# VH-VL binders against o97563, part 8

Target 1, 195 residues: o97563
Amino acid sequence: CSCAPAHPQQHVCHSALAIRAKISSEKVVPASTDPADPQKMIRYEIKQIKMFKGFEKVNDIQYIYTPFDSSLCGVKLEANSQKRYLLTGQILSDGKVFVHLCNYIEPWENLSFLQRESLNHHYHLNCGCQITTCYAVPCTISAPNECLWTDWLLERKLYGYQAQHYVCMKHVDGSCSWYQGRLPLRKEFVDIIQP
Short names: E, the ipSAE of ESMFold2; O, the ipSAE of OpenDDE; V2, 0.75 times the mean of E and O plus 0.25 times the DockQ between their complexes.

## First folded at step 4 (VH-VL; framework fv_tixagevimab)

Design a52
Fold by ESMFold2-Fast, scan of step 4:
Structure a52 (fold): chain C 195 residues (1-195), chain A 117 residues (1-117), chain B 109 residues (1-109)
Amino acid sequence: as target 1 above (195 residues)
Amino acid sequence: QMQLVQSGPEVKKPGTSVKVSCKASGFTFTSSAVQWVRQARGQRLEWIGWIVVGSGNTNYAQKFQERVTITRDMSTSTAYMELSSLRSEDTAVYYCARYDEGSFDYWGQGTMVTVSS
Amino acid sequence: EIVLTQSPGTLSLSPGERATLSCRASQSVSSSYLAWYQQKPGQAPRLLIYGASSRATGIPDRFSGSGSGTDFTLTISRLEPEDFAVYYCQQYGYSPPYTFGQGTKVEIK
């Protein structure tokens, strides 16, 4: 399975739902009603703690579905524990909630201060901003509403310091820039990547 | 259970320093921020500063900027506020409070600091 | 620095009455970063409302918050004996310092 890199903000903006939940149980189920179909799925029974996105489509989520095989981007979640997860995903045409490895799925304890705050207050208001991954220098904005994401360039990580501690936020004039929640931008970001 | 427990009361002489601790338990300390607030008897709450625990970044109110240092120790899940060059006007109850998901939802019990000679 | 002005300074009311408390900011405050606290003598402040209108866990539904921009209101629909206390608003927006209002004392008539 391979996933295009996406910032946590992009995952929230592009997902149909985002919730915090515990996993109560798991069950292997057929992917379809056709008994000749060898594909399997895992159905997780969840205990929904909080919904951050999805209120218009669904308000009571009992189950989420994911492919059985990791090669098909199946997600393995720890069931019957006190572990809380942030889950993002899609709502299928039949109402099933579908989650796979390329969605933003993270133990709640791994989320930074800013990420937790942004799920409630920032991400959904700033989905008009474009986040572009920088792979090499020079890396310059191509539009006023663009934020350059440099974790791969500077740290060789999918989620480095910038993903954990910054939000791409819209200004009054419609332009966007990185904001570290209550602190100004670091000088090194402005001077070397976003001049 | 989730709680913040502060160190005990202090009596200090003018010109000295005081260091108040705020120990977190029952939640993930690294994903939070901690503000420090004081209140003199019969007066309003006054904001001193805060620290984002995971990054160590701090902000201080200008009034306290030259005298206050806020730190944390990740291994003990403890935040600290040190105030130097103490004056009688610094006599107050000092509170720490946790920030998580948009609010300061848990507060320490308060530490009385008395500055007298 | 954003200055928060609370009014009135003191509300003298009887149990069962409605209390309406105002918090006015010297400049616009994001609703996401406006909170109300209750404080009783000798105790730490207790969070009541955050994000201008969201009730904190365990807070009775008689407490509600509203407002945006520079004008915010805390309403207690039917005062209980335990509600007589001092109430503070706080803003904690994008630019520190975070500031508190001077408090409104709700006292028994």
Scores: ipSAE 0.000, ipTM 0.573, lowest interface PAE 10.8, mean pLDDT 86

Design a54
Fold by ESMFold2-Fast, scan of step 4:
Structure a54 (fold): chain C 195 residues (1-195), chain A 117 residues (1-117), chain B 109 residues (1-109)
Amino acid sequence: as target 1 above (195 residues)
Amino acid sequence: QMQLVQSGPEVKKPGTSVKVSCKASGFTFTSSAVQWVRQARGQRLEWIGWIVVGSGNTNYAQKFQERVTITRDMSTSTAYMELSSLRSEDTAVYYCARYDEGSFDYWGQGTMVTVSS
Amino acid sequence: EIVLTQSPGTLSLSPGERATLSCRASQSVSSSYLAWYQQKPGQAPRLLIYGASSRATGIPDRFSGSGSGTDFTLTISRLEPEDFAVYYCQQWDSSPPYTFGQGTKVEIK
């Protein structure tokens, strides 16, 4: 199984849903309604904690499905534990929620403060922005709505500092640039306390 | 409540055909498959064929392939089994059963088909 | 085609006793495609066990399934009066037909 690199924002924008959940149990099930089909899937029973995306399509998610084999991009999740996961995925034509290894799947505890904030407030509002991965120098923007993703170039890793601490944010004029939520704007607070 | 309801008993002459219906309620019909099985008095269950409802794809036991046609109507959530060129040995109770997530979990009540002169 | 052979043909037991029913396949069957059904006179078959060992919804815990490959077993740990019936195994692992065993009759006394 191989996945094209994608920024967390792209994963949220390209997925039908994004949720935080615990895994209650797992069960091996047939991949299709055709009883002659030997392909298998794993069905995970989940305890949904919060939904970030998908409100228009599903009420409550009881089960998610993933391929049985890792070669088919099946994902292995830890069942019957206190571990919380961020899960992104698709909704199949029969209403099943489908998750695979190339989706953004991360233990919740591993997400940065900005990533957690962006799931609530930023990612879904900025899906009009284009994120382009830089592999070599020079790397320059080709459109006003483009943000250049440099984790591979500068750190040689999929999710480096930029993926963890920046969101590609759309401005009023339609252009996009990286927003780093680490710089606090505290002037208003000071003005309120110390007029 | 999930349920499969079959049509009533039939008495047919040899050489004619019979069409049995199986109406689904209480679940999403389009995501299921339906098998047809028969049982003559005092005999074993015998598989006839099945249909994947969403695609309409069918598969039949070789013994029945030339005489059986399985269809469905998604607007009425109903599966059908038609058996032609009836013989006295076709006298049996015919059952439908749905397939979902690894099992044939709900069965119709059965339809008695009697072939006599 | 895969032939399923059930044994014994008839099992005569009293309430409270353990029943052990066998289903043997002529060739290997994936456990995912092996099920057990209960049938009482004049009634449709009722699913008991699917995937060789998974109990269906509403089935009492005295019923259990086990086995793999060519040898499968249905066990009723303590027979109740309502458990006297005919039991069938079914497979759908290979190309059709999706065959049934000939049945085992569990009768009183």
Scores: ipSAE 0.000, ipTM 0.504, lowest interface PAE 13.3, mean pLDDT 85

Design a6
Fold by ESMFold2-Fast, scan of step 4:
Structure a6 (fold): chain C 195 residues (1-195), chain A 117 residues (1-117), chain B 109 residues (1-109)
Amino acid sequence: as target 1 above (195 residues)
Amino acid sequence: QMQLVQSGPEVKKPGTSVKVSCKASGFTFTYSAVQWVRQARGQRLEWIGWIVVGSGNTNYAQKFQERVTITRDMSTSTAYMELSSLRSEDTAVYYCARYDEGSFDYWGQGTMVTVSS
Amino acid sequence: EIVLTQSPGTLSLSPGERATLSCRASQSVSSSYLAWYQQKPGQAPRLLIYGASSRATGIPDRFSGSGSGTDFTLTISRLEPEDFAVYYCQQYGSSPPYTFGQGTKVEIK
């Protein structure tokens, strides 16, 4: 299984849902109603702690589904433990919540303070920004609403310091720039966030 | 929490009918299916039939088709199995079990039906 | 109608021994719809294994299932006193009737 690199903000913006949950149990289920199809899925029973995105489609999520094999991008989650997960995913046509390795899936304790804050306050307001991964120099913006993501360039990591400690924030003039949480915001941006 | 609770024991005369209930609690009944199985003393499990709760669609083992009717009541989350024209060979414990995506994971406690003159 | 044949009919073993139970189908059965149950006298069947190899919630890891097509196996790696019971396999493929094997009794030697 392979996935295109995506910043946590992009995952939240492009997923149908984002939740924090514990995993109560797991069950292997058939992938289709055709008994000749040997493909399996794992159904996880969850205890939903908080929803960050998805309110318009679902209120309470009882189950999430993922492919059985990691080669098919299946996710392995620890059941019957106190571990909390951030889960992003899609809602299938039959209403099932589908999660796979190319979604943003992280133990909650691995998230930085800014990432936790951004799930509540920042990501949903700034989905109009474009985040572009820099692989080599030179790396320059191609549009005013673009933030350059340099974790690969500087740290050779998918989620380095920038992914953990910055949000790509949109200003009143339509431009975007990285916000670290410690830096003062431009006045026009403050006026938008704190109306 | 999640349970199937069946009605109590029945003693019936030959030629009569019996209706056993199976009440679901702790889960969404609408998305389940319920099978009915019986077992005479010291004998194997024997499949009778099942009902898909949401649609009401049923299917019965050929041996029972002429005598069995399986129904459900959505408002009370209860499935029923009615067996008519009872004979002594119908003396058995009758079980219901719910289907949930690939398994029959919860079973009722069983209902003893005795058919005697 | 698919017929399931279990063997042996009776398996006499001591605690600590390995039990291997067979379930053979008259026609190919999708492994997704083959289950194993444990039944003790006076009790309802208890789900052990579903989908031929998946352990049900709360079932100890000494129980395992395997097989595909027409030949399925339930293995108990080290028998505990509470494991002496009757074991049934069931198939519930796409088309009813859903059938049970005749059972294998695992009894203390």
Scores: ipSAE 0.000, ipTM 0.544, lowest interface PAE 11.1, mean pLDDT 85

Design a7 (at its last look DockQ between E and O 0.02; V2 from the best seeds 0.00; counts 0 for: pae E 12.8 > 2, placed apart)
Fold by ESMFold2-Fast, scan of step 4:
Structure a7 (fold): chain C 195 residues (1-195), chain A 117 residues (1-117), chain B 109 residues (1-109)
Amino acid sequence: as target 1 above (195 residues)
Amino acid sequence: QMQLVQSGPEVKKPGTSVKVSCKASGFTFTSYGVQWVRQARGQRLEWIGWIVVGSGNTNYAQKFQERVTITRDMSTSTAYMELSSLRSEDTAVYYCARYDEGSFDYWGQGTMVTVSS
Amino acid sequence: EIVLTQSPGTLSLSPGERATLSCRASQSVSSSYLAWYQQKPGQAPRLLIYGASSRATGIPDRFSGSGSGTDFTLTISRLEPEDFAVYYCQQYGSSPPYTFGQGTKVEIK
């Protein structure tokens, strides 16, 4: 399984839903009602703690679905445990909530303070911003509403310091820039991405 | 706890009808399906039919299609199987079972139906 | 209709032995819609395996299922006294009737 890199903000913006939940049980289920289709899914029964996105499409989510095999980007979640997960995903045409490894799936305890706050306030409101991954230098903005994401470039990590501690925030004039919550942006970091 | 509880035993005369109930508790009834199967003494399990509780759509085995009606009442979380024109060979234990995406996981305790003159 | 044929009809074994039960279908059956049940005298069937290979909740790991197409197997790796019972396979695709095999009786030798 291969995933295109995406910032947590992009995951929230591009997902149909974002929730915090515990996993109560798991079950292997058929992927479709087509008798010729041998594919299986795992259905997780969830205890929904909080919804951050999806209110207009679903109210209470009982189950989420993921591919059976990790090679098909199936997610393995710990059932019947105290672990809380942040889950992002899509709503399929049949109404099923679908999650896979390329979605933002994270134990809640691994999320930074800013990420937790951004799920409530910042991410959803700033989906008009474009986050562009930097793979090499030079890396410069091509539009005013663009924020450059440098975790891969600087740390060779999918979720480095920038993903954990910054939000791409839209200003009144339509431009976007990185925001570190209450704290001002670090000058050194800005200098690296904007030569 | 999740369970299916069936109505008590029935003794019927040939040519009459019997209606067996299957009451669900401990789960959201409308999200599931219910199959009905029977078993005569010392014989194999024989599939009768099923119902998708939410839609009310049914499907029956060909040999029962003219005589069986499966229904449900969502307000009481109960499924029913009515078999008409009873014959002595309909003497069997009748079971209901819940369908939950790929399995029939909870079964009723069974209802003995005896057809005798 | 799809006919399921179970073999052997009766399997006589001692506790501690391995039991291998076969279920063969007259036509290809989706593995997603094949199940195995255990039935003891006077009791309702108990789901053991669904989707050909998935163990139902509460079923001991000595029970396993395998197979695809027309050939399916239920294996009990080490028989316990409570495992002596009749075992049925069932197929339930989208097209009825949903048929059962005739059963395999696992009895004490």
Scores: ipSAE 0.488, ipTM 0.761, lowest interface PAE 2.3, mean pLDDT 88
Fold by ESMFold2, look of step 5:
Structure a7 (fold): chain C 195 residues (1-195), chain A 117 residues (1-117), chain B 109 residues (1-109)
Amino acid sequence: as target 1 above (195 residues)
Amino acid sequence: QMQLVQSGPEVKKPGTSVKVSCKASGFTFTSYGVQWVRQARGQRLEWIGWIVVGSGNTNYAQKFQERVTITRDMSTSTAYMELSSLRSEDTAVYYCARYDEGSFDYWGQGTMVTVSS
Amino acid sequence: EIVLTQSPGTLSLSPGERATLSCRASQSVSSSYLAWYQQKPGQAPRLLIYGASSRATGIPDRFSGSGSGTDFTLTISRLEPEDFAVYYCQQYGSSPPYTFGQGTKVEIK
């Protein structure tokens, strides 16, 4: 299993849901109702603490599902623990909540202050913005609703300082720019973003 | 705490009926299935039937089809198994068990039903 | 209906020994719907293994299951005093009735 890189905001925007939850238990279940199908999933029982996105599609979530086999992008979560997770995922046609390795899944304590604020207030409200990965200079905005994701260029990490501390925010005029909450934009990111 | 609590022991005469209850607590009853099995002394477990709690749909072993009715009451989170026209060979411990996506993970404590004349 | 035949009927062992229990089906059964249970006198069955090889919640890792088709195995790697009981297999992946094996009694030598 391989995943295309995506900014945390893109993950939230592309996912049907985003929640904070604890994992109560796990169980291996059949992937389908076909008795001859040997495919398995892991069903995690969760205690939902908060839903950031997905209110319109689901009630309080009791279970999430992931492939049993890691070669099919299954994800391992720590069950029967106090560990809190950010979980992003999709809703399958049968109503099951599905997560996998390529979703944005993190221990809650690993999220920065701005990421936690952005989950509550910003990411899902700014999905009209485009986030473009910069791999080399020059890296320039090609549309007004575009923000340049520079972590790999500057730090050789996809989830560097910008991913942890900035949100691409849509303005009234339809343009987008990086916003650091109540902090001013860092000049080094502004210089890279502009032509 | 997740549990299934069954009704108490029954002593019945041949030709009568028995209704065993199975009360669920600690989980969302309507999301599961409930099977009923029995075990005569020294014998293997014998499957009677099951119910999908949410829909009310049932399946019975052909041996019991004409004598068994499995029902549920969603307001009390209780499944029921009623066996009519009792015979002495129906003497057994009757169990309910929760079906949950590929397994029967929680079992009731059992209800002894004794049929004697 | 599918008949499950367990062997041996009785397995006499000491604590610390490995127990190997067999369950053979009269027809092929899906691994997704084969379970193993432990039952002690006067108690309900306790789920050990489901899906042929998956341990139920709270079951120690000394219990393991394997097999497919018609042949399934429960292994207890090192018997503890609390493991002396009767063990049943069940299939529930075909048309009803869902059937159980006759049991294997694991007793102290």
Scores: ipSAE 0.000, ipTM 0.541, lowest interface PAE 12.8, mean pLDDT 85
Fold by OpenDDE, look of step 5:
Structure a7 (fold): chain C 195 residues (1-195), chain A 117 residues (1-117), chain B 109 residues (1-109)
Amino acid sequence: as target 1 above (195 residues)
Amino acid sequence: QMQLVQSGPEVKKPGTSVKVSCKASGFTFTSYGVQWVRQARGQRLEWIGWIVVGSGNTNYAQKFQERVTITRDMSTSTAYMELSSLRSEDTAVYYCARYDEGSFDYWGQGTMVTVSS
Amino acid sequence: EIVLTQSPGTLSLSPGERATLSCRASQSVSSSYLAWYQQKPGQAPRLLIYGASSRATGIPDRFSGSGSGTDFTLTISRLEPEDFAVYYCQQYGSSPPYTFGQGTKVEIK
């Protein structure tokens, strides 16, 4: 399984839903009703705690599905625990909620202060911004509505300082810039030095 | 369960400093904020300032900006409020409260600070 | 700073009656960051409502919050004996300070 790195904001924006939930149980199920299909899925029974995105598509989610095999980007979650997860995913044509390793999935306790705030108040409102991952120098914006994500370039981390403490916010003129407020309730736009 | 436990009562002389502690338990301290509020006897709640625990960033009310310092120790899950140049009018109960997802939902039990000559 | 003015200063009612408390802001406040607290003598404030209209965990249904912009209301549909206390509103939707109202005392008639 190989995934393109993405900022948490991009994960949320590109997902059909984002929820906080506990995992109550798991079961291996067939991937389809076709007996000739040997593929399997893991069905997780969940207890939804909060929904951040997807209100218009789904109400209360009881089950989520993931590939059985890790080679197919299957996700292993801890069932029968009090552990809370942020889950992002898609809704399949048959109505099933689907998650995989390339989705943004994190234990809730691992989320930063700003990430928690942004799930509620920022990410979904700024999906008009494009967050571009910088892999090498030079890295420049191609449009005013872009923010350059430099965690990999500067820290060699998938989720570094920008992932944890920045939001790419859209201005009234359509341009975007990184927000890093000293306080979450106060907007401070930061001009990031272009690599 | 989740709770904030504050340090015990303080009696101080004018001109000295007091440092009140607020220890968190039952939750991961690092992803929250903590505000400090005081209340003189029979008076309204007064906002002092707050801190974002993860970053250590603070903001203070202008009234206290020159005398107050709010800090945190993530290793002990404890927030601190230090008020210097104490005056008699600083006599009050001081509260800490946790910020999470748009609310100050858990409050400490309060710490009485008495400033008298 | 944003000044929150609560009214009335004192509300005298009997158990079973409806209580309506007002909190007016000197300028517009985001509804996401307006809270109501209950405080009893000798106790710390207790969160009742956050986000102007969201009930905190464990808070009875008789408590409700509403409003937007500069006008916010806390309603207690049917007063219980334990509801007689002082109530404060707080805003933290703009730049600090995150000010409180002066409080409304709900007392027994």
Scores: ipSAE 0.691, ipTM 0.866, lowest interface PAE 0.8, mean pLDDT 93
ESMFold2 (binder alone), look of step 5: mean pLDDT 91; pTM 0.930

Design a8
Fold by ESMFold2-Fast, scan of step 4:
Structure a8 (fold): chain C 195 residues (1-195), chain A 117 residues (1-117), chain B 109 residues (1-109)
Amino acid sequence: as target 1 above (195 residues)
Amino acid sequence: QMQLVQSGPEVKKPGTSVKVSCKASGFTFTDYTVQWVRQARGQRLEWIGWIVVGSGNTNYAQKFQERVTITRDMSTSTAYMELSSLRSEDTAVYYCARYDEGSFDYWGQGTMVTVSS
Amino acid sequence: EIVLTQSPGTLSLSPGERATLSCRASQSVSSSYLAWYQQKPGQAPRLLIYGASSRATGIPDRFSGSGSGTDFTLTISRLEPEDFAVYYCQQYGSSPPYTFGQGTKVEIK
């Protein structure tokens, strides 16, 4: 199984849905109505905790489907555990929710503060930005709405520091640049009205 | 209203061939597989083979490979099983059944084939 | 080829009793590809359970399936008069041939 690299923001922008869920059970099911097709799928029964994207198509998701074999980009999720997952995926023509290894799938506990906040407030507003992966130097901006993603170049990681701590943010003039989240500051006086 | 309707009973002489039909009503064959099984009086079900309607791919039990041919006509949503070189041991009720979503959920009513000299 | 052996051959019970039917495979069968059928005289088989444990549409809750590997069980929790019939198991893996057990007859005592 081979995946084109995509930043978490791109996954949210390009997926039909993004949810936080627990996995209740798993079942091996046939991939198609053709019994000669040896391909199987795994159907996971989920407990949906929160939806970040997909409200217009679905609200209550009961099952998600993934290929059985890792060579076909199947994913393994822990059932009957306290583990919460961020899941991104597609909605197939028959209404099934389909998730595979090349989607953004991450234990919720592994997400940074900025990533969790961006799922609620930033990613969906900034889908007009283009994130371009840098593999070699030179790597230069080719459009004003472009952010250069350097995790592979600098750390040889799909999701390094930049993916975890930056969002590509659109400005009022349509240009984009990396925004690095910060811990909330202690309350300070800003003007005469406070207090 | 989904059903599989099979052709009527046949009486054949040894050495001849029989062709049984199985027509879908209330659904199309395009995304389905059809299996054929038989059952002699008082005996167990015996698997003959299947056809994937969309592709035309077939698979036959080794016992029947030399004598059976399973085909389909997508325009009429009909599957066929032809068994040649009939013997008295081939006297049985022949059933077709549809495969969908992990099961053979709809079965035809059965076709009695009697091989008699 | 996978041989399915059902036991007992005949089960004599009264209405209201529990029936437990066994299907043993000569080699491991994926639970996804094991089904149970009911057949009454002069009728085609009727699907009861597929995938070892999934009840087919319209099948009453008193029917349940369980098992994995080589040992599978069909349970009828409380027999009703219409449940006296012959029951067959079938395995239908991705690579045929598919095979059926010899059947268990559930008859009235």
Scores: ipSAE 0.000, ipTM 0.440, lowest interface PAE 17.3, mean pLDDT 83

Design a9
Fold by ESMFold2-Fast, scan of step 4:
Structure a9 (fold): chain C 195 residues (1-195), chain A 117 residues (1-117), chain B 109 residues (1-109)
Amino acid sequence: as target 1 above (195 residues)
Amino acid sequence: QMQLVQSGPEVKKPGTSVKVSCKASGFTFTEFAVQWVRQARGQRLEWIGWIVVGSGNTNYAQKFQERVTITRDMSTSTAYMELSSLRSEDTAVYYCARYDEGSFDYWGQGTMVTVSS
Amino acid sequence: EIVLTQSPGTLSLSPGERATLSCRASQSVSSSYLAWYQQKPGQAPRLLIYGASSRATGIPDRFSGSGSGTDFTLTISRLEPEDFAVYYCQQYGSSPPYTFGQGTKVEIK
C-alpha cells in the first residue's frame, strides 16, 4: 500500500466525510457477493461523536468499511475502547462509508488545538486555497491563493510543525496565507535547518 | 435496537393464499436482503427465497417458484411473502431473516401458518 | 442443488463436555457463505458462526467454527446447560437454492 502526500486541509477538502467517532465493534465481511471471491473487508460499527463534513449526504453514520489487509490499505482501528478518532473518507454510490490508510485518520488526542479548531471553523471554508509542497529551494508562490507547504523541505517530515499548527486561510482580498490562530505567521529562512 | 417483527398467526383453508409481513426497525432498510425460510413441526429449515431490498430483485427455490411472491415496501420498511394454492403440507412456521454483508444476523420471531379444512 | 448432511443426528453429552458437530456438503462451498445456527424449541434460529469461522456478535467464546471446501465443523468447547439445542448449518454461496442441513440435536445424557 502507497499513498500520495496530502496536507490535513487537503484531506478534509477532498473527502466526502470528516467525523470524530469511537469504534464499538468490528466484523469481517465479504468484499463482494461472488461466493468464489475470498477477499474480505472489515466493517466497523461506530459511535459518531461529531460530524465536521458530510451533512449534505449523510447525517447519522453507523458503519464504516475498510479493506481487510494492510497491503490493500486496510485500516486497523481499536474497538471497544475510549479512543476517539478523526476519520475522513468517501461515500460510495450504495451509501457505504469507505475509509482506507490514505485517508486522514488520526487519534483525536494527537491533533493540535489549531487542527481541532480548523475542523470546526477553518478547513472547509478555505478549500479555495491551493496548498503546494516545496521539495527544493527556491520555492515561490505562483498564484495569490497559494500557500507553500515546507514540512518536507525543512523537517523531512510529511506532517511537521507547519501541518500541525497552521491553516492555509483565504483573506478578504482573495489571497491566501498561513495562519497560526490569533498571531500572524513569523517569517523564517528556508535554509536555516539544512546541514 | 435492531429487529424484524412479523405478522401474527394465520389459519387458512386449502386453496387460498396467505401473505406474511416482516417489518424492519433499527437499521437502514435499503442496504440489505431478506430471506424467507419455513419449518414444519419437527422438520428441517427449508429455504423459500429472498429479495434484495434496494433493487427489488428476487430469487426463489424451484419448489416454490410458481406459488410464492416476495415483495417489499420501502416506505414502511416491510418485506412480504405471499404463498398461494395452500395445502395442509404448507402448515409451518415462516421466518424472515436479514442478510447483512455475509450473514443472516437478525431473524423475525416467526409466523405460524395453519392450513386446515 | 447443494445438499448439506449433518452428523451425528443426535449427540448425547453431559455439561462440561466438548461437542463436535459436522456439516458435509455434496459439492464445494465457499467458506464465506457457510453459517451455523442454534435453535431452541419454539424459538427462531440464532446465528452463531458465519463465514465458516467468524463468531457472531454476543456469542460466547466456547463456540468456534472451522473447515473449508466440503467439510465444516462446529465445536462447543465446554457445554453449558443453555447449549442443549438443535444446531443447523446453512450454505448460501450458490444462486438458488440456499440450503440447510437436517440438524444435529445436542441433548443431555
Scores: ipSAE 0.000, ipTM 0.472, lowest interface PAE 15.4, mean pLDDT 83

